# VH-VL binders against q9fi13, part 6

Target 1, 266 residues: q9fi13
Amino acid sequence: ASLSPEVSPLLRAAHHTVDNYVKSGMIIGLGSGEASDFAIRYLGQQLGSGSLHNVVGVPMSARSASEAAKYGIPLEYYRDGVQIDFAFHDADAVEENTLIAVIGRRRSSQEDDYILKQKSIVKVADEAVFMIKEEQYKAGLEGSIPVLVQSLNWLAIAEEIDDLYLGDAEVWRRASVENEGPLGGDFPIVTSDGHNILDVIFTTPIRSLADLATSLDKIDGVVDHGLIIKTRCTVVIAEETVVRSVTLQTSALEGGVRTYGQTLQK
Below, E stands for the ipSAE of ESMFold2; O stands for the ipSAE of OpenDDE; V2 stands for 0.75 times the mean of E and O plus 0.25 times the DockQ between their complexes.

## First folded at step 4 (VH-VL; framework fv_lerdelimumab)

Design G25 (at its last look DockQ between E and O 0.03; V2 from the best seeds 0.00; counts 0 for: pae E 15.5 > 2, placed apart)
Fold by ESMFold2, look of step 5:
Structure G25 (fold): chain C 266 residues (1-266), chain A 122 residues (1-122), chain B 109 residues (1-109)
Amino acid sequence: as target 1 above (266 residues)
Amino acid sequence: EVQLVESGGGVVQPGRSLRLSCAASGFTFSSYGMHWVRQAPGKGLEWVAVISYDGSNKYYADSVKGRFTISRDNSKNTLYLQMDSLRAEDTAVYYCARDLPFTWGSGYFDYWGQGTLVTVSS
Amino acid sequence: SSELTQDPAVSVALGQTVRITCQGDSLRSYYASWYQQKPGQAPVLVIYGKNNRPSGIPDRFSGSSSGNTASLTITGAQAEDEADYYCNSRDSSGNHLYVFGGGTKLTVL
């Protein structure tokens, strides 16, 4: 049975994240998605009650800005050189052990413009948390990896990616409406920066997200992608009745949710 | 083997102070939230305070807020409860309890100490 | 604690099934945990979350919840199950409080 938003596993993950990682005086990157909405609501309640004070939010998207305003969180606009103490965000998936996160799978025109901003804010924060359901924490991930490309030569870029992953992935240009086929139809997504989004859809397990990110970064015309490699990162995993966290620190498992992770170099 | 051992209880006059300790062993202390729970003689359980795994968040029952301070030293695997301005109604057995690290949402106390008796009498 | 309500006493015949209930508004948002306490002993966690048993707890103990009510069920009650039983949950008032019910004394006849 599906739990209501008030009892959902993501609600518990959001409360855990705010309770355990937010402190008075922080500048916090405010993520986008269902768990982030719950976290923003709860953070606003903690500010209103006086349990937290002097917290300023930096929204990752129009959605997160709207939620923060609704719950009275003071906002700052993200700019180069801003110090962000902590950021939380929904991820679409996280690779076990490396904690490399996938963002940008959500097909919504309001969110498509913010993939780069979301990634930038998470990467500049001193520490980040991704909130996911248990089924999204896995080795050998499958499914789409969004890749932002220059519009001028998008087809050639798509063909180069297809050649690299022949037999493992299909490359689709994201459309503004659903069911437009792999070329994106008459109304492909064009971000405000003038980029198309290619969905690289893996139908076999991806052996290494780190290698995938490296390969994508080398392609001329690829602007960026939805893989986030973050040095100081924790994943808060919402299970059916409990919440666990995994961080890139050495920890001994002894009846707890903390575990070992590897630090990735980039 | 998980063990929690409370100490520092005793008889004290109203208005005085006591400091309780809870020595933890057999688990990674720094991964767990910790609680104090008390039980007055012949009465039920009453939650007193919680501290997060890294000590950065502390919360108290209204009955003790402003008088009690929970703290921890992760390098010594020890939980503390500083009790100031003690009252007769603080008379109880005080237990330390480990919270499961999965969530704060339900307050699941999976291991308890044997308790230490605090008696506050005139 | 006035937020979680338990009946103060319940009896069950040896080998029969008994249900101990706990009611409170916070149980709409948070699961209860259940503790067994025998005289002179520290409490022992028997059920947490929806229906999770810690290692070493017999499978005759189970939990359930619906609406504002959580229940602890003991099937095939045994003499050693005679104890006080407490529910606990987080307060949903926006404060980080944990509240015990008043306790239920289970007598096994």
Scores: ipSAE 0.000, ipTM 0.471, lowest interface PAE 15.5, mean pLDDT 84
Fold by OpenDDE, look of step 5:
Structure G25 (fold): chain C 266 residues (1-266), chain A 122 residues (1-122), chain B 109 residues (1-109)
Amino acid sequence: as target 1 above (266 residues)
Amino acid sequence: EVQLVESGGGVVQPGRSLRLSCAASGFTFSSYGMHWVRQAPGKGLEWVAVISYDGSNKYYADSVKGRFTISRDNSKNTLYLQMDSLRAEDTAVYYCARDLPFTWGSGYFDYWGQGTLVTVSS
Amino acid sequence: SSELTQDPAVSVALGQTVRITCQGDSLRSYYASWYQQKPGQAPVLVIYGKNNRPSGIPDRFSGSSSGNTASLTITGAQAEDEADYYCNSRDSSGNHLYVFGGGTKLTVL
């Protein structure tokens, strides 16, 4: 669906996402963020109008759950083994070509607790869409990569990460308040699962998010990170006047050949 | 009941103009994007044009771009296709088709008219 | 403009299963919709999206997609299913463009 040029680019992205990927009878992972809010609202409207029917949402956050409830979308909470047909989510950044997404960059303290859930839902979904702005789609990404770590040994893990990316990144333990030092101050973020979040802040372009993900996974004490590698995903890029869609398709060949498609929509 | 009724078809010489109409009933016309689709005799379907629910956006197939104009009058529940500079290859049954509500350009044509025949011949 | 390709004709025995496939680059980015057209009649939407059936369409019709392909499957073909079937999708070459496949004539034997 296309909207007036005067509307928010993310609104266009949301409508595009719902129109192209959501179908009646689907179980849908409901993402979190501004674009996801728009998508959820639009989805609710489509259900209300009868354009869609029998859609169930699986919220990725309290925010998404609240929005879905507000607009009358039936909800099912995430659990192991759940079948999800499609998921959409706001990404903080997406690596060009690979479509590896970065999530969990600090938006609000409330979102910190949902990083793992968001990843799980996106991964289990048959298809997924990341909604982003144009500036968030780049090769050689910079900025923070969230890393969830065991809180008991966070310092040792942080030191290991710091050594591994010496000169390229700084490691900061995420604090509940802003302007704390790299140790996270007196009030570090602790997730419900008892994890700290380390922000690995790259000041040089990351050559490969895939390699980064692999390297982080090898570190003892790392629980997970904010990198999502998803096959059969599309990135919907909200530009000023158009929506650009980039799709990653996994070829039927067991060898992991990726095919790319791009479409521009107003 | 949703109904779409095309009219305005006929025989016309090349280079001439013709205006098609599609009368809609049984639904809130102003809430739907609308399409024109045509089918040459014995041939397949060809998408022609789309117009948003409020008429603010229009898109055309390359084959008709610059010659055809899609429009609508929501007060009359009517979709139009102004066809100028008609060519022999424009000979077809022209269908109006409904898109989804609250959207235009979804690509799902849930209701079609019975079509009106346009014949362009010298 | 993007192209969608279909086999021009397929046959199926009564009660058997047939799969009509549509292929094109646009299908990598967009779901297809399928339309049934009987002689002298307007097209009827039978499947759209991943596997969505409009009201009134029998459950023997189903849709699937893989890579650059979309497929319409009729499980347990009936005599009344004999028709032309067209796939449609958004055109990846431009904004708000759409493209039909060439159509597949289904004969029920």
Scores: ipSAE 0.058, ipTM 0.506, lowest interface PAE 5.1, mean pLDDT 89
Fold by ESMFold2-Fast, scan of step 4:
Structure G25 (fold): chain C 266 residues (1-266), chain A 122 residues (1-122), chain B 109 residues (1-109)
Amino acid sequence: as target 1 above (266 residues)
Amino acid sequence: EVQLVESGGGVVQPGRSLRLSCAASGFTFSSYGMHWVRQAPGKGLEWVAVISYDGSNKYYADSVKGRFTISRDNSKNTLYLQMDSLRAEDTAVYYCARDLPFTWGSGYFDYWGQGTLVTVSS
Amino acid sequence: SSELTQDPAVSVALGQTVRITCQGDSLRSYYASWYQQKPGQAPVLVIYGKNNRPSGIPDRFSGSSSGNTASLTITGAQAEDEADYYCNSRDSSGNHLYVFGGGTKLTVL
């Protein structure tokens, strides 16, 4: 259960994101989650007051589409070739320094089967913002990394992942959200494209999300995963009384060396 | 309801063979990994072997590797443990156990049978 | 090669809290699961993963882990909780190997 929007620590992060990143004339990827709900509501208020104009939303989920419609944001649905100027989204966690985001973990307030759509919209956008709580920003992340896999050979893929991360992770095939089945049991989730979701639950700190993404991408039968690597991104961190922003900096050295900068606002 | 019923236990002399069966009902047997776990009289639990949903992957405790063979017949909803070259230290109640739904490699045993006693003595 | 160590016995007064511990290097790599076994009966799964209860297990049972130690806590122990308790974990030294602790006999006074 959630408290009133006015008491959420993510409310200030959402307002900060809209105030600093949304401009009139933009096509905006609309994320899914508590902070995204606040951002959508606030964006709708800015459009209604005339502070912003000519903004169109591209929803990442049924939840974000519903919220946008409720608050009067014009919608355009994602299709190949759509230009997206900016996207905001909730993340389950973000790795410190690299700003690699984890999305798609199962939770009651989000539709987790939209991993591919959410990831596609964020990656296509010219710039993205992830809104998170302070405790979700750290090095040495643990917990679920969702992996989208071909369904016909899911067991062989699960075995390969289990072997690769022996001592570091448990592999679970995600069950359907349906409460009813022929024998009262759940079925595995099958995405619209016919794939299963494996939750790779890391029980030890993940040293590098970049290395993890590279390793998962090499496995035959892995379609995608919940790790987002975005070069033009900012993480807006909700603290108790302030909002902290961290923006990814890419150095010219070795082409891939990255550092981060941060700004604290009150 | 989920039911697992072991059978095939008994008294056997060292060096001989026994085959245990576990009859499963009340769930889709072919969708679950299955384990054998044993318990010597008055002692603790010891894991013996696991088999994947489709029978393609099998793993064994070092103490039984090369002597025991786990198998399954999904058309009969039955799990088997073929025990060869039996030793006195194999004396135990043998339980079949179901792996927790939708896991692979976790080793969480959510349902157990009542067990079948194997006594290896001369 | 991994071993899980449990104290062989523990006692608790009716209605009080008891903590049963399990120690071993495998617990740095995998979460423990806990099993209750009453005399003449098969084991029953009471906790798995970080702190998950199967359907039908009372909420007085909880799990925790830190470093090489896992704990099963029973808050407000009842007479029917008297049993042997076993921890289990994956053995980090090999693929699909599992190791049980020696068991702890809980007596409810």
Scores: ipSAE 0.573, ipTM 0.817, lowest interface PAE 2.4, mean pLDDT 87
ESMFold2 (binder alone), look of step 5: mean pLDDT 91; pTM 0.937

Design G3
Fold by ESMFold2-Fast, scan of step 4:
Structure G3 (fold): chain C 266 residues (1-266), chain A 122 residues (1-122), chain B 109 residues (1-109)
Amino acid sequence: as target 1 above (266 residues)
Amino acid sequence: EVQLVESGGGVVQPGRSLRLSCAASGFTFSSYGMHWVRQAPGKGLEWVAVISYDGSNKYYADSVKGRFTISRDNSKNTLYLQMDSLRAEDTAVYYCAKDLPFKWGSGYFDYWGQGTLVTVSS
Amino acid sequence: SSELTQDPAVSVALGQTVRITCQGDSLRSYYASWYQQKPGQAPVLVIYGKNNRPSGIPDRFSGSSSGNTASLTITGAQAEDEADYYCNSRDSSGNHLYVFGGGTKLTVL
């Protein structure tokens, strides 16, 4: 099975992820996004052909559940205590060297954006893979960091975040309708458990996602955020003709990473 | 959807008073800081005043401090500018403008009204 | 309030790239916002927070910021872009005070 140069880089990344990380008998966290759609389709094809057996999916979103059902993957829904062997997900960005991922940024197409469920599934999995494009992997990330907040007193929480990052970020309450103002108008997005989402949009490079996560975690009323710190993590980077992976090294003192490249061709 | 409509402009004698209004619609008025910005004929933009979303904080340009008073009525979705002791140099088109971020200190003006002309002339 | 300096006028040929600059000490601490104003019309926000575009602003408009200087770039200028352009920034003292640049008149030849 060889891929032509015309194939999407994310398709190659998705196939690489399934081929190298999914084994028969596993319970797999099914991510959300373009690369995850390709991975789900491919996984379903492998299951249908009999090259994989006894694989169950735990969907991170309505989108991933729908895709899995379409391609014949048995589903089990997330609950506390579910054992997950492996998870794959799209990340909006990944910080170079630390492999801290950003998830949950607003997409042009409306979809399930329940950050807490997605993050929980990734964190409880024994191992996780983030599939991203080359331009999403760098130091000094800018842009939106989604923050889940209690609806009660959300404005006070937003003001505390705004004060903490004054001059570095803008704080917007995510609206259910596109092009709404920073407060989300009268119709903010409300998650299934009753929380609001604040988009904390950094206009200056973020020096450290780890420091950012620590700072956000200290704020009363912050339920969670789109930053994922995962110990057993690999990032599969989609390049034009090469799939590269970067794995966080076990040596926490050094903070090193392992990198290798693979070209998928004819 | 978002609209800001100024009114109350006109010709007034030096030393007199005038009150401008700005009627807001299409957004939750009580949640945003509001500004007044003016432009003298043939000249550039000059920031005049700001009021916080709850009306508790107000700031003014040095040129108008002590003469102008910004206020709001959130129940009527209306912003006001009370202009006292008017001078010839206050002649300008007066725009009301909405702060972009919910915190009024940002200074990004995402929506503007069409303006109302104030002419101070003897 | 600290001053923001803009050149009074600049010209660009149709389809070419033009850069309008704004300089002042406040830009070391706060990003500029940029406003387009056509004759007889209210100003329109085109760029804020370094390089963010409001909904409906064409992608030919971009912003940049470095040190005490902010720039508005129009890549592939169109006839409709002929207008006055103003930068605005918050006062460098950190107060809730705002200062506009003097404006740059763009002529599209």
Scores: ipSAE 0.011, ipTM 0.441, lowest interface PAE 9.6, mean pLDDT 84

Design G4
Fold by ESMFold2-Fast, scan of step 4:
Structure G4 (fold): chain C 266 residues (1-266), chain A 122 residues (1-122), chain B 109 residues (1-109)
Amino acid sequence: as target 1 above (266 residues)
Amino acid sequence: EVQLVESGGGVVQPGRSLRLSCAASGFTFSSYGMHWVRQAPGKGLEWVAVISYDGSNKYYADSVKGRFTISRDNSKNTLYLQMDSLRAEDTAVYYCAKDLPFRWGSGYFDYWGQGTLVTVSS
Amino acid sequence: SSELTQDPAVSVALGQTVRITCQGDSLRSYYASWYQQKPGQAPVLVIYGKNNRPSGIPDRFSGSSSGNTASLTITGAQAEDEADYYCNSRDSSGNHLYVFGGGTKLTVL
């Protein structure tokens, strides 16, 4: 494919991801977002040309299923026991060095109710790639961390989260703009499982996403959250003119995990 | 120091319109939901309307639906209430109120203005 | 429609404990907040989210919630506590998002 200065940086990241990680015979978790749309389109083209064979997609969202069908990718829907060899996804942000991803931040498209499905597919996959822009990769992340909560006591859960991060974060119940009537309203998003979404918006740098995930997991009534901890993952970073990849690597010393980076010139 | 200052109240004839303003300072206005609450002379508090932090969501009490419009200008840190088709029953002190820090839609009004009196009569 | 019911008046002797109650079906699902209003002044939030106090509110004020009832307790009432007290909660019934109780006038004897 032809890459030029006028194309989206995420297009380059998507093509790099497919070229380097997708192989014939794989079952692939199909992510959701701008870069995932490019990756799905490109994957469909490779299947159509015969460059790839026997690839099946497992879509993470209605959007990814629609894109895959449009470009001729055979689909299998997520079910208990589905084997997934590889998954690619967009991330809203990724913590530098740990490669912990943030997903599920409010989007213009109505994909807010797929956080659990997206997270499950990424976790089940043997290996995952997150495709992001350079500004989304840093230490000391700020902004929304979406938290799935039980609906009947959502306010009590929100108060507990607010108390834990007082001065550091704002807690908001996510509303559905599309379903607002002519006179307005505050209608909460309700996921397919009957849960609400709290946006925990950090206004100060988050020191550790791992510690944040642990703290959120301990709260009664928290169902899940948008933090993904994946041991076999690579982050493909779309820079102005190049693509850079960062992969978690197991340390030979004390069994720890370290990160390293690699830059591709285009 | 959080401050909310209402203005725009006055005497108005039934069927006419009036626009209230609330100037906010001392907090990040664009991050919080805002409410209007009223109190008729010698009576209790009545919730009137709410607007989300970004202005995309609005909700109204049944008594004012179709007649009142809540809005905000985050660049000016100002909340508005456009009151159309005013009735004698709308006579009240109108307070603007801020949602508690870190909450939207909770209905905890942590700071209130001093109120502005609206009298609907000839 | 959801309604919050308060007694219109209550009295307490200086230094004694008083409990003001608020009843309504919405309180099964949502916590109440409590507001103190003195004549000619704006309301002041004294309790929110079951039993939280804003900065500057004396520790003699506390809240509790059980079933369809929320309560504001003043332990060791002072003369300056004489005021009207309103409960407020979310209304998941009808067309109201928020509803206030009718208010309770507290007299400190």
Scores: ipSAE 0.000, ipTM 0.414, lowest interface PAE 11.5, mean pLDDT 83

Design G5
Fold by ESMFold2-Fast, scan of step 4:
Structure G5 (fold): chain C 266 residues (1-266), chain A 122 residues (1-122), chain B 109 residues (1-109)
Amino acid sequence: as target 1 above (266 residues)
Amino acid sequence: EVQLVESGGGVVQPGRSLRLSCAASGFTFSSYGMHWVRQAPGKGLEWVAVISYDGSNKYYADSVKGRFTISRDNSKNTLYLQMDSLRAEDTAVYYCAKDLPYSWGSGYFDYWGQGTLVTVSS
Amino acid sequence: SSELTQDPAVSVALGQTVRITCQGDSLRSYYASWYQQKPGQAPVLVIYGKNNRPSGIPDRFSGSSSGNTASLTITGAQAEDEADYYCNSRDSSGNHLYVFGGGTKLTVL
């Protein structure tokens, strides 16, 4: 076997994703996270061996750009109107059956905040894959939903969100990793586009991520959020020794979105 | 407005050292890879070195590897090139250059400084 | 080999089309970028990634790539296009290494 028992389940998910979705000649959105790091490394190996050729990466973060450079993947920067054939990304969580992904949750390590760009690249791609651990795939998701807001009116926006989800969520403005001040010193993260991030932390199960996205989109001053609704989407779920894939596609017969094909790979 | 300003050039004897600086403004310096590119008088462009956005990855042209060291201080928005064991063939105008957004590894330099002249002579 | 080869000089009549070429093995794997340099000035990026233009670069500049060859085309050359043009690509001999072509001096007649 080429894989050992020591390898992360996310490595198997990453290899599965590259093997099944990446073809020579593609322009590929390069995600950010542990599984994306493995996918980038493996893609670089496939390019180096000649198994793949003429593949160009569009990085979603400084992390993915650095990893791609380390493993020899040519890069192009994202621009309006660019054609992206395929994108892979890590997700913080994915809602069961709908395959709506949550991205952009705060991490313990220092990481650049590119949520708007990450989301744009995933949505522009003809097809996307989210690579996640089994525990991240479930109905009734709880936890943080990042919301990008205009900085000038951030408090008023936060109060509106708090009122809307009273009893169900806590709203916090995401602080800079540097905590130099005493308690009460709130030094907000400001994205490259000049926005603040509100972490809307749900303490009760969210019944519908689609309804949540619609509600957040209606609030004046909300620029975007960490919920991704992608029609041509597959979720590659890393289990201990196997990889499970769930694919979602639009169905004309039901007048809506239906899950097509679930496979278990060893 | 993006600006890159090189400094530290001058006349130096062979075998000596010189340190170049590049002061960056008008963009989030800590988010981009940075390069040094040189041009000998009357000659073409030659890539010298690159440093990743966080300083963790550094690569050099074979002609300078082991003699030059690229570094950065993101808190000061400054790029450096430490040049040791200088040779006559290192005589050139040295430019600092910025990667395109998310173009690390592609070799696309969207902004360049005005350059600083290094002359190695005895 | 990792070298990028350019013709040292080319000329074009005002308003006509000129094509500047760059050849090398690395171009089979990586797209070229093109830089315009006028005397006493720093280089300016005019084309990157096959055929992308930075903001402010006129649409008369375009790029193409086939096999081991990359080309910069100027359609309807203007007097201000007179300059040295350099191609650049990733060096196939090593990871994260870059190589420039020798440069082409464009004269607008």
Scores: ipSAE 0.000, ipTM 0.434, lowest interface PAE 16.0, mean pLDDT 83

Design G6
Fold by ESMFold2-Fast, scan of step 4:
Structure G6 (fold): chain C 266 residues (1-266), chain A 122 residues (1-122), chain B 109 residues (1-109)
Amino acid sequence: as target 1 above (266 residues)
Amino acid sequence: EVQLVESGGGVVQPGRSLRLSCAASGFTFSSYGMHWVRQAPGKGLEWVAVISYDGSRKYYADSVKGRFTISRDNSKNTLYLQMDSLRAEDTAVYYCAKDLPFAWGSGYFDYWGQGTLVTVSS
Amino acid sequence: SSELTQDPAVSVALGQTVRITCQGDSLRSYYASWYQQKPGQAPVLVIYGKNNRPSGIPDRFSGSSSGNTASLTITGAQAEDEADYYCNSRDSSGNHLYVFGGGTKLTVL
């Protein structure tokens, strides 16, 4: 049976991800976002029907934990040493060919951002899937790259980032929901770890997310950022009527060369 | 409530100096970049100068570079513009303006003072 | 060396839609901000970035950006919208330098 045209393309991507990557006995990192919500609901239904068994979820956010509990998925909370077989997550964008993901752009009006937790779970998982819409998969990405910074000297850090990307980006401190400012204000969001979020909004195409990640990592006071570099990952792309997947592969030749595989699914 | 109040304007002869002040209240002054923007009578807006939140960086429009000096005193919540070697074409209403986010480089001016008139005439 | 170009005047009938444009190379690197100025008053920020409104600015104001052009759109213009409108952009070529457009006088007929 096919899905209705009125259904989100991300629902198709979510079902495809669960159907093809989740197996009984797995410990699964539960992502956060629209596609992840669909995947969690569907996974819960598969467990309830007996189509899958002995699956435990590790939630990346309070929202993911709540959704999983609602649909009856057993939970184990993230801690050092947890082994995760598979993780699925939403991404705001994915760079074509490299499969480097952007996460942490504003999507939720009620919950704090958990960029560090999301990245930790994705990186620890043996394999990860990012679920995105077709328009989010391209070279030359633009838009916000969230950067977690130490609160003490956040202004100096913002100035350094601004100087580094002069002509290419605007730097804004993310405001709390209560402030109702679209990008700035006197009341910053403070993450659960005590950090501020700078939105580095690229107005010109980013040539390389890998170079951007390296440059941001070198700045004193930058704690982390919304760029995820994962060695074993697949991107599940929701198109109008089909789902396409792209997998990052490493060749055994010459010590390992990254290659890309692509499949189209209906 | 955010308020910016300019003062120090007046009539001055060409070649003389004048110092403008902008008193800020209702926000954390030391966290924002500040600008001076001017407007000649009946004409458009012209950006003049910017100073970073901590006063370490300053930039000027070519028309005033070498003659004007922007400064701030964060302990007094006050922005200054020292205008030397004044010319007739410097005649304008001078506004101080605040950057929208907590960064000096945005150039999005969310609050403006009411302005202070500087008339350079002989 | 950078320049932002605006038409000097535009008219709109009460309740109709008007679009004010701003052009310049700096708009390829930074989004414009838009300011409303009424006679004898200080400018008021109405749009910044691609399409962001400060708190208190009516929904009828919107922005758009494409290439070297930024636009301010007022949908369902009202009498109180009659004013001068200025675009502003950061000029990355000169570091932290800023340039205003020449302004557009909007008349609401």
Scores: ipSAE 0.387, ipTM 0.717, lowest interface PAE 3.8, mean pLDDT 86

